# VHH binders against Aminopyrimidine aminohydrolase (tenA), part 5

Target 1, 224 residues: Aminopyrimidine aminohydrolase (tenA), of Halalkalibacterium halodurans (q9k9g8)
Amino acid sequence: MSFAASLYEKAQPIWEAGYNHPFVQGIGDGSLEKSKFQFFMKQDYLYLIDYARLFALGTLKGNDLQTMSTFSKLLHATLNVEMDLHRAYAKRLGISAEELEAIEPAATTLAYTSYMLNVAQRGSLLDLIAAVLPCTWSYYEIGVKLKGIPGASDHPFYGEWIKLYASDEFKELADWLIQMLDEEAKGLSSKEKAKLETIFLTTSRLENEFWDMAYNERMWNYNG

## First folded at step 1 (VHH)

Design s09 (framework vhh_surovatamig_d1)
Fold by ESMFold2-Fast, scan of step 1:
Structure s09 (fold): chain B 224 residues (1-224), chain A 124 residues (1-124)
Amino acid sequence: as target 1 above (224 residues)
Amino acid sequence: EVQLVESGGGLVQPGGSLRLSCAASGFTFSNYAMSWVRQAPGKGLEWVATISGSGDSTDYVDSVKGRFTISRDNAKKSLYLQMNSLRAEDTAVYYCARHGEGTYWRDTYYMDVRGQGTLVTVSS
């Protein structure tokens, strides 16, 4: 079994729970309330800023020009393609660029991005890849599955989100990370592989917490 | 035109062996991970084994580990599945499948080309 395939298999119960979350299912059947999606978009904007920083760290940690180039492309896609589309999409919800810059992070958003940044800054390139891959890979799978629901990709509002994450372009980003993980994981000890697995499953679980946060529009568990 | 043509199926007794072959044409074979997938009577598609484009990495479904061996010959543009210690549960139509460009996933949903299949029947 390739290492990525092994991680994929172990993550399936977690990713399946994410796919079955009311937030994700509400995108697929069109029933998700716009206020919940608006909350999601605001938090996701903050998330993408840190996600971009992770790809910048990947560029720094790369030991050859090919790896550096790949992370540079991931960084470019996040900052200039995904972020621009995200900002344009949020504008359709009535959220201005100025409002996006003023948004405060929820506790879950801080926990998720802080965990990834800590793992990436203190660890190896492989630790970074294990931390970021679940988000890119699972979003592509969610996109493809939702696109398979009759009428879902034709929804006036949620259809564009589904089409973005189901795209061949987005699949390519996931494939690059999968390939790098498998190539670099050859020769690792069982202990090193177990560490990468823990990171991969932890960010997979944090993504489920992210869905739940957005569905409940929760900033902090205690306010005041 | 991209084509995959399977051969080598047949009737075999439990405990026997068969070697399946797949001839690929119409694409740069060495650039793609390849899989064998199967469909038993009345059931859905089941992934069996995958091999990377270079041939350096292989993966198997648990039920065939130690019994089946996937291999490839990039010069001949051919994929193989050596099946040993066959069981009645291995009875299925076996398909050669190409992964989508750049992928190595075991998910049959993302496999973009499949052949017409070759029938393997394991019975006494």
Scores: ipSAE 0.000, ipTM 0.128, lowest interface PAE 17.3, mean pLDDT 85

Design s10 (framework vhh_surovatamig_d1)
Fold by ESMFold2-Fast, scan of step 1:
Structure s10 (fold): chain B 224 residues (1-224), chain A 125 residues (1-125)
Amino acid sequence: as target 1 above (224 residues)
Amino acid sequence: EVQLVESGGGLVQPGGSLRLSCAASGFTFSSYWMSWVRQAPGKGLEWVATIKQDGSEKDYVDSVKGRFTISRDNAKKSLYLQMNSLRAEDTAVYYCAKEGYTYGFRPQSYYFDYRGQGTLVTVSS
């Protein structure tokens, strides 16, 4: 068993709970209210900013020029191409540019991105990969499962979301991270592998919290 | 695989007009939102305009509203940008783009398709 395969098996109860969440199921059957998806996108916009910082850290922590180059390209694309495209996309979904600039992070968004940045900054490249891989891998799994639902891919709004995450291109990104994790994890101590497992399972759980946050349109867990 | 070929650029004086065209192949053109993006000398990519699959919805960056019109012909698999009242600030290489980041603000640069060569628009006297 490869290390990534062992992490995958341990994450299954968490990822299954995520797939069965009303937010994800609502994408699959087309019933998800637009307001909940808009809330998701607004919080995901803030998540993207911190993801750019993770790519900067990946560039710094890369063990060779090819790895550094790949993370540098992801950083550049995020800041200079994707942000402009995301503003255009958000507007198509009814979110104004002014609303995007006025977004405040929800408690779950802060917890998720702060955890990843803390882990990546203080740790190794492997710690960074363990933190980001659950998002990429689980989204591909969700996309493939939803694509298998008759009519889901033909939905006028969510069909394209399903097709994107079920795509071969998205799978290639997940596979690249899996391969890097497996190759670099060879020779690690039991203590180091346990640390990577904790990181992987923690961000898997935070992704479930992210679905729940978006479904309930929740800024803070306690409003009093 | 996917091919996007832009044309129609050139040198034009301030206040002039140009019509850009994009010929698409390798995918089901009528199933995707399409966009125009541009890159001015020494600057990053800037989104310009987007059009829905059936042409019913259009959106523009504020600086070109009222001057530029995006349109499409699904039968011909072609995207167009009519540019009127051109300004020096509109000088850029213009790229035709297939929608790539449909759902998700997570970095997915590999899915954005503006793999056309671009067409240069120069607004100068």
Scores: ipSAE 0.000, ipTM 0.179, lowest interface PAE 14.1, mean pLDDT 83

Design s11 (framework vhh_surovatamig_d1)
Fold by ESMFold2-Fast, scan of step 1:
Structure s11 (fold): chain B 224 residues (1-224), chain A 124 residues (1-124)
Amino acid sequence: as target 1 above (224 residues)
Amino acid sequence: EVQLVESGGGLVQPGGSLRLSCAASGFTFSRYAMSWVRQAPGKGLEWVATISGSGGSTDYVDSVKGRFTISRDNAKKSLYLQMNSLRAEDTAVYYCATSPDLTWLYEQGHFDYRGQGTLVTVSS
């Protein structure tokens, strides 16, 4: 079994809980309230900016031109593919460019992106890959599963979100990260593998917190 | 092949009204949200209004709320923008826009499909 495959198996209870979250199910059946998706899009805008920074860090940590080129492509996809869909949805929801620039991060958004940036900046290339891979990989799997629901990808509002994350183009991004993880993880000690597993499972859990935050439109759990 | 054809622009004095139309073809019109976007001389594209596929939901940029009304006729595959109380600041080329598929992944800009545009000039 490859290392990525072993992490995938361990993450399944967490990713399945995410897929079954009412936010994700509401995208699939078209019932998700507009206000909850608006909240999600605003927080996701901030998330994607930091996610792009993580791929920029990957280019700096790469020790050869091939790795640097791969992270450059991941960075380009985040800034130009995912962000373009994000801007299109924001316009459909009546969220102005001015509002997007003024968005304040929720506690969950801060926890998620700060955790990933801290892991990536202080750690190795492998630490960075373990932190970012769960989001890219699980979104592809969610997209494919939702696309399988009759009529879901034809929804006038959520259909494009489903189509993007189910796309072969998005799958390729996940595949690149999986391949790099497996190649770079060869020869690691049990202690090093355990650290990567902790990072992978932590960001998997933070993604579930992100769904829950958006569904409840929650900025802070306690404001005192 | 997605085709969008705008019409209805022209010269109008401040406080006047215009109704823009967009004829759509090449996709299942009633299933997709439609938008009006505009570009003033020397400026970038600005989103103006959006209407859901069914017509049940509409959204507007704050500067046009109460003055502009977006509507659609799914049987005729047409989109409209009723513009009232026009101001000099509304002067722009207006585009009908949609993203009914993922081809925008390979194209430049925020809206992969828009028409040729229709010019609205608000001047005395």
Scores: ipSAE 0.000, ipTM 0.117, lowest interface PAE 17.6, mean pLDDT 84

Design s12 (framework vhh_surovatamig_d1)
Fold by ESMFold2-Fast, scan of step 1:
Structure s12 (fold): chain B 224 residues (1-224), chain A 126 residues (1-126)
Amino acid sequence: as target 1 above (224 residues)
Amino acid sequence: EVQLVESGGGLVQPGGSLRLSCAASGFTFSSYYMSWVRQAPGKGLEWVATITSSGGSTDYVDSVKGRFTISRDNAKKSLYLQMNSLRAEDTAVYYCARDWGSYPEFYTGHSTFDYRGQGTLVTVSS
């Protein structure tokens, strides 16, 4: 079993809980209230900015031009493919560029992105890959599963979101991260692998917190 | 559970007026565009009018422009269609429909309506 495959198996209880979350199921059957998805999009816009910074940091940490090029492509996809979808949704909401810049992060968004940035800045390239991979990989898996629901990808609002994450182009991004993880993890000690597993499972859990935050439209647990 | 309940249909003479109402429950009404669609006997479903979530903008099929007015009351979770100068060709079952809105990037050959009510019959005859 490859290292990535072993992490995948250990993450399954967490990712299955995510797929079964009412937010994700509501995208698949079309029942998710528009307000909850709007909240998700606003928080995800802020999340993607930091996610892009993580791929830029991966470019800086890369030991060779091939690794740097791969992270450049991941950065491009985040800023120009995923962000294009968010711009389309923002247009539909009538949100100006100035209004997008004024969106405030929820506690969960801050916890998630701050954890990833801290791990990536303090750690190795492998620590960064372990932190970012769960989001890219699990979104592809969710997209494919939802696309398999008859009529789901044809939904007038959620269909484009499902199609983006189920795409072969998005699968390629996940595959690049998986391949880099497996190649770089060769020869690691059990202690080093355990650290990567902890990072991988932690961001997997934070993604479930992100779904729950969006479903409940929660900014802070206590507002004073 | 999403519920839309229409009322106000009936028999009316040509040139007459009717006001249709739709009571919404089970979702955040103020977050959705709302539309009226109709189906004449033996015909397909026809879009009639749309109103944005805030009520700030409306759109109509050409055949009813100047005669019909769509409106909403978000506090009461209600949608309305004021129908004036009714004609025989307006005879149809009228449905209140929840609408996601329409933008080119979301057009997939499907209607933007994801839920509609049971309908209310409007008959225009002498």
Scores: ipSAE 0.000, ipTM 0.216, lowest interface PAE 14.5, mean pLDDT 85

Design s13 (framework vhh_surovatamig_d1)
Fold by ESMFold2-Fast, scan of step 1:
Order: structure tokens, then sequence, then C-alpha cells
Structure s13 (fold): chain B 224 residues (1-224), chain A 128 residues (1-128)
């Protein structure tokens, strides 16, 4: 078994819970209330900004020019492909560019992105990969599963989201990160691999918290 | 007064070739990425190919890679789609579309949901 395959197996109970979350299921069957998806899109916009910063850190931590170049391209794609699509999609949902810029982060969004940035900034390239791979890999799998539901990809609001994450381009990103993780992990001790596993499982759990936050439209548990 | 006029469709035998053209007017053609999209009978719209404003970057749906070539002539304000090795599955109405935005992934524009103006369409039928 490769290291990434072992992480995949350990993450399955967490990712299955995520796939079965009413938010994700509501995207697939078209029943998710528009307001919950709008909340998700607003928080996801903030999340993507920090996600782009992770690729900038990957560019700095890359061991060779090819790795640096690839992370640089991913940074560019996130800022121009995903962010532009996100803004265009948000506009169709009634969310203006000005409104997106005025969004305040929810506690869960702060916890998720702060954890990833802390791990990436303080750690190695492998720590960064372990932190970002769960959302990249699980979103691709969710996208493919939802695309398989008759009519799901044709939904007026959710179809574009499904097609983006089910795309060959998103699969290529997941595959590249998986391959790099496996290659770089070959020389690590069992103790070092256990630390990467903790990072991988932690961001997997934070993703489930993100779904739950969006479904309940939750900002803070205690507002002053 | 923005206009897109498609031509070049018709009936062709499997394995044959067709060249589609789109004549653009009313806007600064070289400033926009352009795409070809198609709609097969009884199906939804499918993106086929995109070319950047300068012509320096192109992208294709997997099913047509190696068979179709998108190109443009900015001086003539024209977009083209050279279709080779045509198959029955390529039967569709083909539309010339102006993209409102350009998205890059791994250095290429892979998909676009931002079409400003859709062309009039030209029917391509691949049959005996």
Amino acid sequence: as target 1 above (224 residues)
Amino acid sequence: EVQLVESGGGLVQPGGSLRLSCAASGFTFSSYAMSWVRQAPGKGLEWVATISGSGGSTDYVDSVKGRFTISRDNAKKSLYLQMNSLRAEDTAVYYCARDSGTYYRFGWKSYTDAFDIRGQGTLVTVSS
C-alpha cells in the first residue's frame, strides 16, 4: 500500500460522513436551500484566498524548479480560474463583488484556514501537502459521485459547482499531490508518517465542520 | 451592434472533414477569448474548444483532442474550427461564442461558463 493509499483508507469514515452530510446530499438531489449555499459560497470565497496562500508557500518550499513552477501555476489557477468562477457564480446567486469583499469569516472558516496556514508556514513541504490534499481529493470524489446522479449537473445553481470539482483538471491536481506525497514520504520514519496522518485527518475533520457550519449558517457560537 | 455569423456546416461522411467559420463584428475581436460550443440532438450544450485573444493558447474537450483545431485571424476578425476524422457523435449544432472571462488552469483555459454573446449556430451532420 502506498502512504497516500493508507491515509485514504483511514480518512474514509470522515469523508463518508462528509458525503452523507445533508448539505452535500442537498447539492446532489437539488433540495439544498439556496440561502445555505449562498452562505457556503461566501465562506468558501474567504477559504479560497487562504488556499491560494498555501500554493504560494508551496512555491517557496519546493525542492526544485519544476515543483516551484507547478505550485506557481496552481496559485495562478486558484486566483484566476477558481476565484473568477466563484465570483461569476456568486453573482448569479445574487451576491455582488462588493458583498463578497465585505464578508466576515465564521469561526469555523478561521479555524480551518488558520490551521492549514500554521502547519504550512511552520512545517515542511510534506506538512503543507498533508494539510491541503484532503480537501482537494475529497472534493474531487464528491464531485464525481454527485455528477453520477441523474440531473444533478443540470441544476441551475449546483450543476456548475459539481462540474468544476468533477473536472479532469481537478483530478490532475489531486493526482499530482498524491504522487508527490508518496515520493517524498518514502524516506520517513513511522513516527514522522504518523504526524502527517494527524494533519491529514485534522483537515478532513475541519472540512466536515465546514459543511456543518454552512448548513446551519453559523458564524460564532457566542456573539457579544 | 455586436454580431457573430457562423458558416461551414453541412452533411459529411464519417471520417470526413469540415471547416467552420465565424465572422465577428461590433467589438474589439482580439481582446476576447473565443469558443466553439455544440448541442447534439436531445442533449445540452457542450464546450468544444477555446482560443485566447492573442491565439497563443488553445484548449479542447478530450473527445476532440487531436481531431479538431481551433484558430483565429484577428486582422479578419474571424474564428475557425477545423474538424477532421469526423464521427457520428460529432453531429450537433455548433455555436461561436465570445467569452466574457478567461480562466487558466495549469497554464491553459480548460472551461468557461462566461459566454457574453452566442453565435447563430451551424448544423453539422455526420452520416452516410
Scores: ipSAE 0.000, ipTM 0.142, lowest interface PAE 12.2, mean pLDDT 83

Design y01 (framework vhh_7yz9_2)
Fold by ESMFold2-Fast, scan of step 1:
Structure y01 (fold): chain B 224 residues (1-224), chain A 123 residues (1-123)
Amino acid sequence: as target 1 above (224 residues)
Amino acid sequence: QWQLVESGGGLVQAGGSLRLSCTASGRTFSSYAMGWYRQTAGNEREWVAFITSGGSTTYADSVKGRFTISRDNAKNTVYLQMNSLKPEDTAVYYCAADLRYPWGKSTTEYDYWGQGTPVTVSS
């Protein structure tokens, strides 16, 4: 069994809870209120900026040219494909370019991206991969599962989102990260693997907090 | 270590039925997408049916309406109920688990451990 496969198994209770979250289920059955999805898109825009920085750090931390090239491709996909599509999608939902530039991060968004950046900057390449992989992998899984719901991918607001994350292009990004994790994790001790597992499960839990934040349109717990 | 053991194959007359079982050896089965593939001697392995971790099913056009895939997570078992069998269904049937990618994938990407179970449909 691969190391990534073992992390996947351990994360399943968390990822299944995420898939069953009212936000995600509301995308699948079309019942999610537009305002909650708009909130999500605004926070996700900020998240993707830091996610791109994480891939830039991966390029810096790469042990060889192949690894550096792979992170360069992940960075390119985030900045020049996902962000461009995200801006176009947000515009169709009534979020102006001015609104996107004026977005303030919610507490959950700051906690999530700050945790990943701290882990990646202070740690090894493997720490970085363990931090970023849950988001890419779980979104692909969610996209494919939702695409399987009759009529879901035809929805006027949610159909494009479902199709994006269910795409072969998005699958390829997850595949690259999984392959790098398995290759780099060879020869690690049980203690070292346990540390990577903790990172992987922590960002998996932060993703569920992200769904919950978006569903409740929550910025801060105390706004005074 | 994951191990998959297929059972339930055999000889059956055209129009008959068989139920195949595939049992995993005590790993976290419910997290995995499970699939059935079949292979005729000298040919590539072809996909037959998938069931996702969430229970959604998909079928190859050649078996739609005749075969049903299901799972029992408490028993770590996936089943393939085969009805209205035809001579062209004759093949060795393989159970596959998708450990890394819980939807559907190329046969070369599966982490499977099954030995296969032969099914022969006589005319």
Scores: ipSAE 0.000, ipTM 0.157, lowest interface PAE 13.9, mean pLDDT 83

Design y02 (framework vhh_7yz9_2)
Fold by ESMFold2-Fast, scan of step 1:
Structure y02 (fold): chain B 224 residues (1-224), chain A 123 residues (1-123)
Amino acid sequence: as target 1 above (224 residues)
Amino acid sequence: QWQLVESGGGLVQAGGSLRLSCTASGFTFSSYAMGWYRQTAGNEREWVAFISSGGSTTYADSVKGRFTISRDNAKNTVYLQMNSLKPEDTAVYYCATRETYFGTWHEPNYDYWGQGTPVTVSS
């Protein structure tokens, strides 16, 4: 069993719970209220900004020029390509440019991105990969499963989101991170592997909190 | 040496059909996303359709339901099947490619462009 495969196995109860969340199921059967999906897209926009910072940290933590170059390309793609596509998709969903610029982060969004940035900043390149991989890998799996539901990909709002995450390009990104994790994890101690497992499972759980936040359109539980 | 060669343009009556082809050479075609853009005199290039390396497609609202993009990796060729053509579809059509790192389906900027193939739709 590869290290990534062992992490995948341990994450299954968490990812299964995520797939079965009413937000995700509502995308698949088309019943999800548009307002909940708009809330998700707005919070996801803020998430992507910090996700870009993680790739910048990957560039700094790369131990060779090839790794640094790859993370530099991912940073560029996130800021200038994926962010532009996200804005275009948001506009198609009726979210104005003014609304995107005025987004305030929800408590869950701050917890999720702050955790990943803290882990990446303080830790190794492997810690960073362990933090980001669950999102990329689980989204691909969700996309493929939802694409298999008759009519799901034809939905006017959710169909394109499903096709995006089920895409071969998104699979290739996940596969690249999996390969790097497996290659670099060779020779690690049991203690080091346990740390990576904790990071991987923690961001897997934070993703479930992100679904729940979006479904309930939740900002802060107490607004004192 | 990176080349994209478009063909299949021409004159067609409104309501007719036309199939454009774009053959690529000098790079690993199967690893790259392919797109079609069009340009009318005095206007910027307008995105028409996109197909990912894995075959996921997306279309501009103006052509949805009428145009179909497809690819044949064995022939290093991307196609644009244009049905129910309208006079406003008259333009020079350009094939373009770019490397992507995320699930991209819609993009105004591409790394490499072909020379274009003209399409004229008479009323």
Scores: ipSAE 0.000, ipTM 0.168, lowest interface PAE 12.8, mean pLDDT 84

Design y03 (framework vhh_7yz9_2)
Fold by ESMFold2-Fast, scan of step 1:
Structure y03 (fold): chain B 224 residues (1-224), chain A 122 residues (1-122)
Amino acid sequence: as target 1 above (224 residues)
Amino acid sequence: QWQLVESGGGLVQAGGSLRLSCTASGSIFSIYAMGWYRQTAGNEREWVAFITSGGSTTYADSVKGRFTISRDNAKNTVYLQMNSLKPEDTAVYYCAAGKDFLRYGEYQYDYWGQGTPVTVSS
């Protein structure tokens, strides 16, 4: 089994719980309340800013010019393509530009992005890959599964979200990260592999917390 | 920056076929929508076909059923298979790449090739 395949197997109980979460299931059957999806989109906007910073760090940590170039292009795509698309989508969902600028980060959003940035900044390129791969890989699988539900892709708001994550782009990004992880992991100690596994499973769990946060429209867990 | 290089154009008789290729270098090809446009002297550039990053295709009415657009992300290449060519298809064909707005139902193209001529004789 490849290293990425072993991580995939260990993550299955976590990813299955995520797929079965009421937020994700509500996208698939069209029953998710619009307000919960709007909350998700607002928090995801803040997430994308730090996600872009991860690709900047990947550019810095790349061992060769090809790797540096690829992360630079992913950074460009995130900042100049994905952010524009996110703003356009938010507008179609009734979220104003003023609302997007006024978004406050929820505790879960801060925990998720701060964890990824901390492991990426303190660690290796592989630590960064282990941190971001679960989101990319699991979203592709969720997208493909939801696209298979009759009528799901035709929903006025959720259909486009499903089609995006079922796309070849998400598959290719996941495949590229998987390939890089497997190639580099062959030279690693058992201790290094254990650390990568911990990172991979931690961001997998944080993604489930992100779904739960959005479903409950939760900013902070403690109200005084 | 992105460089788009078209190939496959030329002279062909009416009823014949041509396959145009457009290869992108130095880019993350897979995340962009790709399209083909054509232009005759003295006229505006006309949209022919496009393919989203996810592989969904759309065609101008004038070419539906005759032209097929496809992509090979491993080769950073988009293709336009042109069948049952007519003299009216004579034009310079341009490859374009840009933002993929499939999520939002819209497209914008930011990068263009230099064009490849196609001449269809009667």
Scores: ipSAE 0.000, ipTM 0.147, lowest interface PAE 17.5, mean pLDDT 83

Design y04 (framework vhh_7yz9_2)
Fold by ESMFold2-Fast, scan of step 1:
Structure y04 (fold): chain B 224 residues (1-224), chain A 123 residues (1-123)
Amino acid sequence: as target 1 above (224 residues)
Amino acid sequence: QWQLVESGGGLVQAGGSLRLSCTASGFTFSDYAMGWYRQTAGNEREWVAFIYSGGSTTYADSVKGRFTISRDNAKNTVYLQMNSLKPEDTAVYYCARDTGEWLYRPDSYFDYWGQGTPVTVSS
């Protein structure tokens, strides 16, 4: 089995919990309250900025031109395709340009992006890939599963989101990261693979916390 | 029915070149990623290169800089240009189509395989 395949198997209990979260299920059946999705979109906007920085860092850490080119394509897709669509989506949902500029990060958003940036900046290219891959891969999986729900992709608020993450174009981004992980992980020791597994599972868990944060519209766990 | 037909294999001396072709029928070729795998006697198939529906390409470390994968959607054909061939490249080469499964990976089997085309690289 590939290394990515082994990580996928270990992540399944976490990703299944995410898929079954009321936030995600509410997207699929159309019952999710607009306010909760708007909260998600605002926090996701901040998340995508840091996610783009991670791909830029991947370009910097790449030891060959092909790796650098792949990360530049991931960076371009995030900044000029996903982010532009995200802004258009936010506007359609009633989130103003002023509101986007005034967004403050929730504790969960800070924990998630700070963890990934710390792992990526202090670690290897493989550490970076292990940190970012769960988000891209699990979103594709969720998108495909939700697209299979009758009427879900035709929903006025959630249909476009489902179609984006279920797309072949989005699958291609996940495939690039999976390929790099598998090729670069060949010849690693059990200890090195265990470290990558910990990173992969940690950001998988942080994604579940992100769903929960959005569903509860939670900024900080303690007021003060 | 869906079909993949490989051609272009043969015997070549080390340092030489070969161009493999794979012509697809029975599905909308432009919608699918296509790849090349190889297998030596007694070993599992290993991926060599693939090309996504959007035209992006990726390669196994053993062939980077020597092999080039490309496609011609008008002809429903995927190609593998093999340069600077080494004896270690001797294998049966297989064309494969992406399953469309969200779990598909380059190290996994594609859902549709061709019959294979043998490549032998001599001293």
Scores: ipSAE 0.000, ipTM 0.125, lowest interface PAE 17.7, mean pLDDT 84

Design y05 (framework vhh_7yz9_2)
Fold by ESMFold2-Fast, scan of step 1:
Structure y05 (fold): chain B 224 residues (1-224), chain A 123 residues (1-123)
Amino acid sequence: as target 1 above (224 residues)
Amino acid sequence: QWQLVESGGGLVQAGGSLRLSCTASGRTFSTYAMGWYRQTAGNEREWVAFISSGGSTTYADSVKGRFTISRDNAKNTVYLQMNSLKPEDTAVYYCAAQPYSDIWFEGHTYDYWGQGTPVTVSS
């Protein structure tokens, strides 16, 4: 099997736990309290800023024009198209543009984005891809699964979020990262592959922590 | 993963015919626009034919009236029927695909390419 397929199989217990998290299930059955989703959207806004920086780093680390072009597309989607759509969606939720600019990161958000940025800045292009891929890939998988729940995509509040992540356009972003991972991983040693696996599984676990943070509306574990 | 695989190339005498096929695997492409390009050694790829998702076709002046592009969405395949072949048609032929309109990305052009299939026309 391909390297990406191997990582996918190893991540399944983690991604399955994420899909079964009350936050994610609450989106699917429409029961998630809007306050929890608003907290998620605020933290996700900060996350996307750093996620964009990761794609910019991918452009810098690319060893050929095709790789650079692909990361440029990912960067453009995140900063210009996805962020504008995210702001419009946040406004519908009652989050003002000024409020978005004043958001402070929760401990989990800092841990997640700092881990990815540290791995990407210090490491190779493959380290960066292994760090970012779980988020894009698992969100597509979640979107498709939730869309399969009768009536979920028709929900007046959560339906748009489900349709967005289940889209062919979002799948294409994951497919680009998967293809680059498999192409760049050819000829790697077992030790190098084990390092990439650790990165991939770590950000997969951090995503579960992100769901849990949002569900509990938690900024810091200890505030004293 | 989405990929394009060309087939049907080969050696043919001037005045003969060949039909090239390009099959997409990994996902359905009924909403995609498809094109054929060709390349000779040392030259840029040149456009040959285009078919939209709706079936509208356009052709380069050099092949107009001789080549016909068509698609079979049930088979995820696009075809190039080449008639009245000339030695000048000798090239490696490439299949290309452009995705449908993308809300996150404007201006997608042929982002998916096949490996190419060689066509040699003897005088």
Scores: ipSAE 0.000, ipTM 0.100, lowest interface PAE 19.0, mean pLDDT 83

